# Miniprotein binders against q53ft3: the designs that were tried, part 173

Target 1, 195 residues: q53ft3
Amino acid sequence: MFGCLVAGRLVQTAAQQVAEDKFVFDLPDYESINHVVVFMLGTIPFPEGMGGSVYFSYPDSNGMPVWQLLGFVTNGKPSAIFKISGLKSGEGSQHPFGAMNIVRTPSVAQIGISVELLDSMAQQTPVGNAAVSSVDSFTQFTQKMLDNFYNFASSFAVSQAQMTPSPSEMFIPANVVLKWYENFQRRLAQNPLFW
Short names: E, the ipSAE of ESMFold2; O, the ipSAE of OpenDDE; V2, 0.75 times the mean of E and O plus 0.25 times the DockQ between their complexes.

## First folded at step 18 (miniprotein)

Design P4 (at its last look DockQ between E and O 0.57; V2 from the best seeds 0.00; counts 0 for: pae E 1.6 > 1.5)
Fold by ESMFold2, look of step 18:
Structure P4 (fold): chain B 195 residues (1-195), chain A 107 residues (1-107)
Amino acid sequence: as target 1 above (195 residues)
Amino acid sequence: SPESYKKAIEYAERAKRYAEFARKYAELLAREAIKNNDPESYEEALELFREAAELYKEAAELFEKAAELYEKGDKEEAEKLMEEAEKYKEEARELFYKALRLYEKLR
């Protein structure tokens, strides 16, 4: 029903269905994760009038799970990007997963999705709501990724005067990388979701 | 005891939510069957969702009756109804998951 994506990791498409209306993804090495994407696979939609409340869980200092509401996914908004880096020391919120007897490895965080009535979801308040953004967080992440790529590639630049004969090597002029970078930034400013 | 009463009520409410969830999927499949002019392909999954919804509803009713018996101090009878309700709920869950798998194949 759902997928979960963390930058630099394989996408997870096989949620653990822990109840008829509850799904869980494990997030090992959660301390290194800053953003997570939750999305619907398109295999099974929500029924009319229902959607998904998305939670983040991490173990506290005693190893007990702390659950925090990140936001929502629906048939009309089937994907969302959530920033979780600031949540790993926050306080928990009211959540529906405590009674499910979820099998959980200690020291592993989880993403939980609870299928609920849209009216019930409208009564819930995500933690750090201003920080949970599908567009602004993605734009900031993408901009930093572009800066990182450009700075990395530029560190290998060599001037034409510094080139030595190496017929087995292929080179990309730095200006090509710069033009790609500038074009990508322009497109991102016009439409942060153009990809 | 008050704790046993509260547990039975919680299980009843959960079963009612699952009954409604299964019923909403049945409604969704019925609408898709009409839209695609293909009621025969959807018939098995649709019926399984409907059967699951009825079994969840029966489980919820038994959990509620068990709660009443706990309140009256009839612990032995309440425990028997709790066990019966759980059997209905487990049967419903099996049908619900099978219906979901069949529906996934149709999509």
Scores: ipSAE 0.681, ipTM 0.873, lowest interface PAE 1.2, mean pLDDT 80
Fold by OpenDDE base, look of step 20:
Structure P4 (fold): chain B 195 residues (1-195), chain A 107 residues (1-107)
Amino acid sequence: as target 1 above (195 residues)
Amino acid sequence: SPESYKKAIEYAERAKRYAEFARKYAELLAREAIKNNDPESYEEALELFREAAELYKEAAELFEKAAELYEKGDKEEAEKLMEEAEKYKEEARELFYKALRLYEKLR
């Protein structure tokens, strides 16, 4: 139902469903994470009148989980970007995950999605500045994601002379990746919401 | 105990939420089946959601009864109802997850 994306990391499409209405993603080494994207996979929509409240949890100084409401995803808004880098010192809010024995590993934060009634969600107040609302911030995030991907892919680039015969492997010319990158940047510049 | 009572009430409320959640998915699937003119493909998942909803409702009622018994001080009977309610909840959960998996394949 949900996916989670951190820049420079593999996309997570397998949330741990800890309850009928609750999903959790683990975020190792959360201290290095600035932004997280939470999105619907499109496989299963929310039922009518329901959406997802997105929470972030990190260990406090005592190792106890602190949960904070980041924002929301809905059928009408199936993805959102959240800034989590500044939340480390925040106070915990009321959260729906408190009664759940979620196994925590030290240094691992969690993204929790709670499926709730839209009317109930409207009464909740996300932590300030967690939701990336500006087009500029979104563009910057996307650009960083693209740069990270390009840098990652390019790090594996080899010349034809350096290629070892591997008949079981498919190779993509680096120029194809570059052209894709350039085209993507052009489309992004024209319309940041082109997808 | 007051703690046992509180727990039973919490479990009842949770079971009620799950019943409504299952019901809402059943409604969603019924609409999609009509929209796609394919009732047969949705039938199994739809029925599983409906059944899950009913089982969650039964669990909720049993948890509520357990809460009442805890309040009256009948701990032994309350614990029996809690155990029975938990069985219904677990059965409902299995059906609910199966329904979700089936629904995902239809999308």
Scores: ipSAE 0.625, ipTM 0.855, lowest interface PAE 0.7, mean pLDDT 85
ESMFold2 (binder alone), look of step 18: mean pLDDT 88; pTM 0.878
OpenDDE base, look of step 18: ipSAE 0.593; ipTM 0.842
ESMFold2, look of step 20: ipSAE 0.609; ipTM 0.850
ESMFold2 (binder alone), look of step 20: mean pLDDT 87; pTM 0.877

Design P5 (at its last look DockQ between E and O 0.90; V2 from the best seeds 0.00; counts 0 for: pae E 1.52 > 1.5)
Fold by ESMFold2, look of step 18:
Structure P5 (fold): chain B 195 residues (1-195), chain A 107 residues (1-107)
Amino acid sequence: as target 1 above (195 residues)
Amino acid sequence: SPESYKKAKEYAERAKRYAEFARKYAELLAREAIKNNDPESYEEALELFREAAELYKEAAELFEKAAELYEKGDKEEAEKLMEEAEKYKEEARELFYEALRLYEKLR
C-alpha cells in the first residue's frame, strides 16, 4: 500500500502490516537520516473518508519506542516529505501504536502509518519541525534522489564483454545515465527551481 | 474482573472499527466496479470484504455481551463469549487480508 524512501537509500515498498490499519517500515542507522518520503504505491487507495497518519519512532536510552506524529498522507495528497533530523531526542506524542508488540531491532527507528478517518486526523497536531522547511532542504533531497537513481541504474551495468544478446530488450548505455546525472546536477546548482 | 471488562470493551471497539473499515472498502470496490463496467472482476474481493465486515460486526457484538457478563460477575460465560468472538475476529482478518490481496491484483 505504501512506500518509504530515504535519500541515498533504496526505496522500501514492503511495509510490515502489523494490523488491519497499521503499517511499519524499519529505518536502520536512523541517526544519519534527515528526511524521509512516505508515499502511496498506487496499488490500494484509502477508502472514502479515510487517510493515513504518519509517525516516526526511535528508541530512547532505555530502548523504549518514542513515537511522534509527522503528518499525513491521503488519496488527494499521496506523498509527503518529512524532516526527522530534529526529532531524535524529543518527547513522544499521542499515538495509536502503544499496545502493539512490533518486531524491532535495537537502535532501529521506524515509520508507522495508521489508517484513520479524515475527521479524526483533523484533530491531530504534527510535531512542529517535521514539515519540509526550505529550498536548501529540497535541493539536498533532490540531489540524494539523483544519487539513488544513479546507484540503482549502475547496479545493473555490465561491460560489453558481459553482454548477452537479447534482441527483444532495449538498453541504455551507462554513459548516457552519467551524462544525464552530470547535466542535471549542474543545472540544479545554477537554479534549484529550473524544472 | 475490572481488567477483563476493560479488555472486552477495547476489543469490541476495535472490532467495530474494523467492520466499518471493511465495509468502506466494499463500498469503494462497488463504485469501481460500476465505474469500470466490470462487476465480474470485482465480485470475489467485494464479497470477501462484505463477509469480513459481517464477521467483525459479530465479533464486536460478542465482545460487548462478554463485557456485560463480566460486569454481572458471570466470568465463565463471559470467557466463552470472548473465545468465540476472537474466533470470528481472526476469521474476519483472514478474509480482509485476502480481499486486499485480490483487490491489489485488480489494479
Scores: ipSAE 0.615, ipTM 0.848, lowest interface PAE 1.5, mean pLDDT 80
Fold by OpenDDE base, look of step 18:
Structure P5 (fold): chain B 195 residues (1-195), chain A 107 residues (1-107)
Amino acid sequence: as target 1 above (195 residues)
Amino acid sequence: SPESYKKAKEYAERAKRYAEFARKYAELLAREAIKNNDPESYEEALELFREAAELYKEAAELFEKAAELYEKGDKEEAEKLMEEAEKYKEEARELFYEALRLYEKLR
């Protein structure tokens, strides 16, 4: 149902479903993370009148998880970008994950998604500055993500002369990736909200 | 105990939420089945969500009764109802998860 993306890391598409209405992604080395993208996979939508409250959990000084509401995802807004780098100093708010025995590694932060009624979500207040509201911040995040992807993909680039026959593998020409990258950058520059 | 009462009430509220969640998925699937003119492909998942909803409702009712018994000091009978309610909840959960898996395959 959900995906989680951190710039420079592999996309997570397998949330741990800890309850019928609760999903969790583990974020190792969370101290290096500035932004997280949470998105719907498009496989299973929210039922009518429901959405997802997105929470971030980090260990406090005692190693206990502190949960903070980052924002929301809905069928109408199936993705959101959150800044988490500045949240380490905040106090925990009421959260829907407190009653759940989630096996946690103290060094691992978590993104939690709680499926809730839209009416209930409207009454909740996300922590300040978690939602990336500025076009500039979004553009910077997207650019870093794109650069990371391009660097990753290009690291596997081989010339035809270097290609080893592998019938089990499909190859994508590097120029296709480059064209995609250039097109994406152009679209991003024209309209940062082109999607 | 007051703690047992609170726990039973919490479980009841959770089960009620799950019942409604299952019901809402059943409604969603029913609509999609009609929209796609493919009721047969959706039938199994739809029925599982409906059944899960009913089982969660039963669990919720039993948890509520258990809470009432805890409040009255009838701990032994309350614990029996808690155990029974838990069985319904777990069965409902299995059906709910299976329904989600089936639904995902349809998408």
Scores: ipSAE 0.666, ipTM 0.872, lowest interface PAE 0.7, mean pLDDT 84
ESMFold2 (binder alone), look of step 18: mean pLDDT 88; pTM 0.876

Design P6 (at its last look DockQ between E and O 0.62; V2 from the best seeds 0.65)
Fold by OpenDDE base, look of step 18:
Structure P6 (fold): chain B 195 residues (1-195), chain A 107 residues (1-107)
Amino acid sequence: as target 1 above (195 residues)
Amino acid sequence: SPESYKKAIEYAERAKRYAEFARKYAELLQREAIKNNDPESYEEALRLFREAAELYKEAAELFEKAAELYEKGDKEEAEKLMEEAEKYKEEARELFYEALRLYEKLR
């Protein structure tokens, strides 16, 4: 149902469903993370009148999780970018995950998505500065994401002479990825909000 | 105990939310089935969501009754109802998760 993307890391598409209405992504080495993208996979939409409240959890000085509301995703807004850098010293807010027995590793932060009524979500106030509002921050994040993807994809690049038969796998020419990357960069430079 | 009462109420409220969640998915699937003119493909998932909704409702009712009994000081009977309610909730959860898996395959 949900995906989570950190710049410089592989996309996560397998959320841990900890309850009927609760999904969790683990974020190792969270101290190095500046931004997180949360998005719907498109496989399962929210029911009518429902959306997702997105929370960030990090361990406090005692190793206890501190949850903060980052923002929301909905069928109408199926993705959002959040800045989580700087939130690490904040106080926790009321959160829907407190009653959940979530196994946590102290060094791992979490993104939690709570499926809630839209009316209830409207009453919630995200932490300040979590939503990426600046074009510059968004552009920087997107560029890092693209660079990571390109680097990742290129690491698997082989020449025709190096190809080994793998009938179970599909191959994409590296030039296709490069062209996509270049085109995306051009579009991003022209209009950072083209999507 | 007051704590047991609060717990029972919390569980009842949660079960009610899950019942509504399951019902809303059932409604969604029904609409999609009609839209896609494919009721057969959606039938099992739809059935499971509906059944889950009913089981969650039963669980909620039992948790509420347990809460009432805790308030009256009938701890033993309240605990029995809590256990029964938990069984309904767990069964509902299994059906709900299966319904989601089936629905995902349709998308």
Scores: ipSAE 0.684, ipTM 0.879, lowest interface PAE 0.7, mean pLDDT 85
Fold by ESMFold2, look of step 18:
Structure P6 (fold): chain B 195 residues (1-195), chain A 107 residues (1-107)
Amino acid sequence: as target 1 above (195 residues)
Amino acid sequence: SPESYKKAIEYAERAKRYAEFARKYAELLQREAIKNNDPESYEEALRLFREAAELYKEAAELFEKAAELYEKGDKEEAEKLMEEAEKYKEEARELFYEALRLYEKLR
């Protein structure tokens, strides 16, 4: 359902589902991690009216988990980047992961995702300074880049009657560029991180 | 005891949330089956989500009855109902996970 990415590491796409509505990713060597990306794979959406609350957990000085709410992912906002470097010594948040049988090795942090009603999520307050960027900003930039590419390629369009044979040149039918553009926009709308 | 009563109530509320969660997935799949004009492909996953929702509901009812028995001091019967409710909950979980696996393949 979800993916988790840390710069310089392989993406994790196989969350441990620890309950019907709870998912966990392990973050070994978490003290070297400054940012984490949490995203929906696009295979299973949230049901209507639901979304995901995203938490970060690290072991305290006694090895006990300290959970902090980072923010949210939803069908309409399916990915987010979180800064965690400042949270490794912070205070815990109210969280729904207590009393669960979550398997963890010592000195490993976790990202937890709890599927909840959107109304319930609206009453939760993330830890400050956790959110770094909105996927909406990345999506907006990417959309502008796609528009620029399409306009550029279209400026070279010629009709078949205008074409001159040229054995050394290759040409691409304009409809191929349009189909690529439409397909990419559809994929991006479904999952901004589909690559 | 107060602790046994509180635990039974907590388990009942959790089972109710899982019943609603499963029901919401069934609603989602029903809409997708209609949108795609392909009810046969979604039929098994829909059935499993609905069945899981009903089993979670049954578990919740048994947890509530166990809470009432704990409050009345009928500990032995309350524990019997707690054990039965746990069996329904675990069966519902298995169906729910299978429904999710089937749904993932359809997507």
Scores: ipSAE 0.623, ipTM 0.854, lowest interface PAE 1.5, mean pLDDT 80
ESMFold2 (binder alone), look of step 18: mean pLDDT 88; pTM 0.885

Design P7 (at its last look DockQ between E and O 0.55; V2 from the best seeds 0.00; counts 0 for: pae E 1.6 > 1.5)
Fold by OpenDDE base, look of step 18:
Structure P7 (fold): chain B 195 residues (1-195), chain A 107 residues (1-107)
Amino acid sequence: as target 1 above (195 residues)
Amino acid sequence: SPESYKKAIEYAERAKRYAEFARKYAELLAREAIKNNDPEKYEEALELFREAAELYKEAAELFEKAAELYEKGDKEEAEKLMEEAEKYKEEARELFYEAMRLYEKLR
């Protein structure tokens, strides 16, 4: 249902469903993370009148999780970018994950998504500056993400001579990835909000 | 105990939320089936969501009854109802997760 992306890291598409309406992604080495993208995979939409409240959790000085509301995702807004680098010093807010025994590793932060009524979400106030508002920050994040993807994909590139028959696998020509990358960069440069 | 009462109420409220969540997915699937003119496509997942919704509702009712019994001081009977409610909740959860998995595969 959900994906989570950190620049320079592999996309996460397997959230831990800790409850019927609660999903969690683990973020190791969270101190190095500046931005997180949370997005819907498009496989399962929210039911009518529902959306997702996105929370960030990091361990406090005592190793206890501090949860903060970052923002929201909905069927109408199926992705969002959040800046989390500045949240490490914040105080915890009320969160829907407190009653849940989520096994946590102290060194791992988490992104939590709570599926809630849209009306209830409207009453919630995200932490300040979590939403990426600047085009520049967005562009920088997107560029890093794209570079990471390209580097990752290119690491698997093999020549025709190096290809071994693998009937269970589909192969994409590297030039297709490159063309996609170039086209995306061009669109991004023309209009950072082209999507 | 007051704590047991509060717990029972919390569980009841949660079960009600899950019932509504399951019901809303059932409704979503029903609409999608109509839209796609394929009533059979989502039938299994749809039924699982409906069944889950009913079981969550039953669990909620039992948790509420347990809360009432805790308030009256009938701890033993309340605990029995809590256990029964938990069984319904767990069964509902299994159905719900299965429905979600099925739905995901169909998309």
Scores: ipSAE 0.652, ipTM 0.866, lowest interface PAE 0.7, mean pLDDT 84
Fold by ESMFold2, look of step 18:
Structure P7 (fold): chain B 195 residues (1-195), chain A 107 residues (1-107)
Amino acid sequence: as target 1 above (195 residues)
Amino acid sequence: SPESYKKAIEYAERAKRYAEFARKYAELLAREAIKNNDPEKYEEALELFREAAELYKEAAELFEKAAELYEKGDKEEAEKLMEEAEKYKEEARELFYEAMRLYEKLR
């Protein structure tokens, strides 16, 4: 029914259905996550008059879950980006003087989706600034990311006159990066969901 | 005990929500079958949602009756109804999940 996407990770499309109206995605290493995209796969819609309340749950210092309402998804707004970087509770304690690496505790949070009546959802208040963008904003973010990548890769461009032979290094002509950028940008403009 | 009464009431209210949820999906599939002019495609999932809704409703009624018996101190009979209600709830859940799986394949 739902998908969950974090930058740099595989998309999750198989939520754990923990109740008839409750779905959960696990987020391991949640301290490194700043944004989460929650979206409907398009396979099963909400029934008329219903939608989904989206929650973030993380363990507190005692290991107990802390639930925070991020926002909503509905048939009319089937995707949303949520900022979670400001919602995390504690901080890790690091010891730079240890004789061995500090054993890391598991840090797993959850995204929960509860299917509810729209009237009930209207009475709920998300934590501030959690909901960030629509699908159009996703397209704009992706374009800016592509621009950034091209600019970064181009800063390493080396002309043939500047090349020093080195069998231990591999080089890519700068125009390959430009061609990739132009092709990807064209594809994205034709179909923002081609990926 | 007060804990048993509260549990029975909670389970009854939850079963009522699931009955309505299943019924709403049955209504959705019935509309899709008409709009797509293909009632046979949706028939199995539709019937499973309807049956799940009826079983959830039966479970809710039994949970409510069990709560009444806990209030009266008839613990043995209340526990018998709780066990029967759980059977209906478990059957309804299986039908609901199968209906959802079939619906996903249709799309």
Scores: ipSAE 0.595, ipTM 0.828, lowest interface PAE 1.6, mean pLDDT 76
ESMFold2 (binder alone), look of step 18: mean pLDDT 87; pTM 0.875

Design P8 (at its last look DockQ between E and O 0.01; V2 from the best seeds 0.00; counts 0 for: pae E 23.0 > 1.5, placed apart)
Fold by ESMFold2, look of step 18:
Structure P8 (fold): chain B 195 residues (1-195), chain A 107 residues (1-107)
Amino acid sequence: as target 1 above (195 residues)
Amino acid sequence: SPESYKKAIEYAERAKRYAEFARKYAELLAREAIKNNDPERYEEALELFEEAAELYKEAAELFEKAAELYEKGDKEEAEKLMEEAEKYKEEARELFYKALRLYEKLR
């Protein structure tokens, strides 16, 4: 159901299912890891009304596990990048994994994913950054941005060609990109679907 | 007071839209990080977009609370919340623009 990726390492696609609703990935040599990507493999979505809370755990100086909520993954946001470099000396947070009797070695950190009700997830406050990727959303967003930019730039190029009758080449002044950027963002702020 | 209420609501909706855009850019960066197996390359821009999104969200919540206070007639407290919300909005805007500039270098 889930995958876990650390830069420079092989992708982990075989989570340890430690309970009906709990999945774990081991992260050996966790002190060298700055970011981890958690994602859904594809064909097994969360049940209706549910999503995944993502936790990071490492052993403290006394060997006790310290669990911290990183963020969430959902059917609508099926992947996220989490920064863990600052958490290796941070303070713990409440977590659902203690009741599952998860056994960990002191030298290995873990990523835990708990399948929970979306309403329950909305009441939790994660530590650090989260990022979410949606392939369909990315494709639509990128295509619409490219179409909008092309139409804007093409309109200016026609005007510039008429103003300076030089048939050898056409060009777009660099500041046109900046003006488009500012205008596009202002319009998106008013209506994110205008394009 | 009715005019102040409308302004606070308008600012709240605008801040919500900017939070949405910041999250859409974070989605783009997450996809690129997975595709390239290189999350460290995208870290700075990703963090800035997420921080901007959270600040825009906080600004929107404060603008909504200010609107509620204007409706109750508590103008002085509402104005304090409006000023606080505007500070969050301005900080979010600066982070959002920085993130976009960094994202352009990553393309």
Scores: ipSAE 0.000, ipTM 0.094, lowest interface PAE 23.0, mean pLDDT 70
Fold by OpenDDE base, look of step 18:
Formats: sequence, structure tokens, C-alpha cells
Structure P8 (fold): chain B 195 residues (1-195), chain A 107 residues (1-107)
Amino acid sequence: as target 1 above (195 residues)
Amino acid sequence: SPESYKKAIEYAERAKRYAEFARKYAELLAREAIKNNDPERYEEALELFEEAAELYKEAAELFEKAAELYEKGDKEEAEKLMEEAEKYKEEARELFYKALRLYEKLR
């Protein structure tokens, strides 16, 4: 149902469903993370009148999780970018995950998505500055993400001479990835909000 | 105990939320089935969501009854109802998760 993306890291598409309405992504080495993208996979939409409240959890000085509301995703807004780098010093707010025994590793932060009524979500106040509002920040994040993807994909590039028959695998020519990258860069440069 | 009562109420409220969540998915699937003119494709997932919703509702009712019994001081009977309610909840959960997995495959 949900995906989570950190710049420079592989996309996560397998959330841990800790309850019927609760999904969690683990974020190792969270101290190096500036931005997180949370998005719907498109496989399962929210039911009518429902959306997702997105929370960030990091361990406090005692190793206890501190949860903060980052923002929301909905069928109408199926993705959002959040800045989490500045949240480490914040106080915890009321959160829907507190009553749940989520097995946590102290060194791992988490993104939590709570499926809630849209009306209830409207009453919630995200932490300040979590939402990426600046085009510049968004562009920088997108660029880092794209660079990471390109670097990752290119690391698997092999010449035809190096290809070993693998009937179970499909191969994409590297030039296709490059063309996609170049086209995306061009679109991003023209309009950072082209999607 | 007051704590047991609060727990029972919390569980009841949660079960009610899950019942509504399941029902809303059932409604969504029913609409999609009509839209796509393919009721058979959605039938199993739809039925599972409906069944889950009913089981969650039953669990909620039992948790509420347990809460009432805790308030009256009938701990033994309340605990029995809590156990029964938990069984319904777990069964509902299994159906709900199965329904979600099926629905994911349909899209």
C-alpha cells in the first residue's frame, strides 16, 4: 500500500503492517537522513473518507521513541516529502502508535502511517517545517534521489559481452535508464512541479 | 479494576474502528466491481471484508460487555468475554489481511 524513499537509499515498498490501520517503515542510520518521501503504491487506495497521517519516530536520549506528526497522504495527494533532519530536538506529540508494542531497534528511526478519517486528520497539526515547501529543497532532494537511482542502476550495467543467459531475468538497456534520467532532469529543470 | 475497564473500552473502540475500516473497503470493492462490470473478480475480497467487519463488530460488543462487567466487579466473567472478544478480533484480522492481499492482486 505504501512506499518510503530516502535519498541515497533503496525504495522501501514493504511496510510492516503492525495493525489493520498502521504501517511502519524502518529507517536505519536516521541521523544522516534529511528528507523522506512517503507515497502510495497505487495497489490499494484509501477507502472513501480516509487518508494517512504520517509520523516520524526517533529514539530519545533514553532510547524511547518520540513520535511526531509530519503530515498527510491521501488519494488526492498520494505522495509527500518531509524534512526530518531538524526534528531530532523536538518533543513528542500525541500519536496513534503509543499503544502499540512495536518492536524497535534503538538505533533505527521509523516512519509510521496511520490510516484515519479525513475529518480527524484535519484537526491534527503537523510539526513545523516538516513539509518541504521550498522548490529549492524539493529540487535538491529530487536530484539526489535521481543521482542515487542512476548510480544504483548503472552499477548493474553490463556489456553484451558480459551478459550471462538468465532466462528468469529481464534486462533493461542502460541507455533507456540514461534517457529516462535525462528526460526527467529536463522536465525538472523546466518545471520542478511537472507531476 | 479501573485499568481493566479502560483496556476493555480501548479494545472496543479499536474493534469498532476496524469494523468501519473493513466495511469501507467492502464498499470500495463493491463500487469497483460495478464500475469494472466484474463482480466475480472482487467477490472473494469483498466477502472477506464484510465478514471481517462483522467479526470486528462482534468483538467490539463483547469488549464493551466485558468493560461493563469489570465496572460491576465481575472480573471472572469479564475476562472470559475479553478472551472471546480477542478470538473474534484475531479471526477478523486474519480475514482483513487476506482481503487486503487479494485486493492488491486485483489492481
Scores: ipSAE 0.609, ipTM 0.847, lowest interface PAE 0.7, mean pLDDT 84
ESMFold2 (binder alone), look of step 18: mean pLDDT 87; pTM 0.872

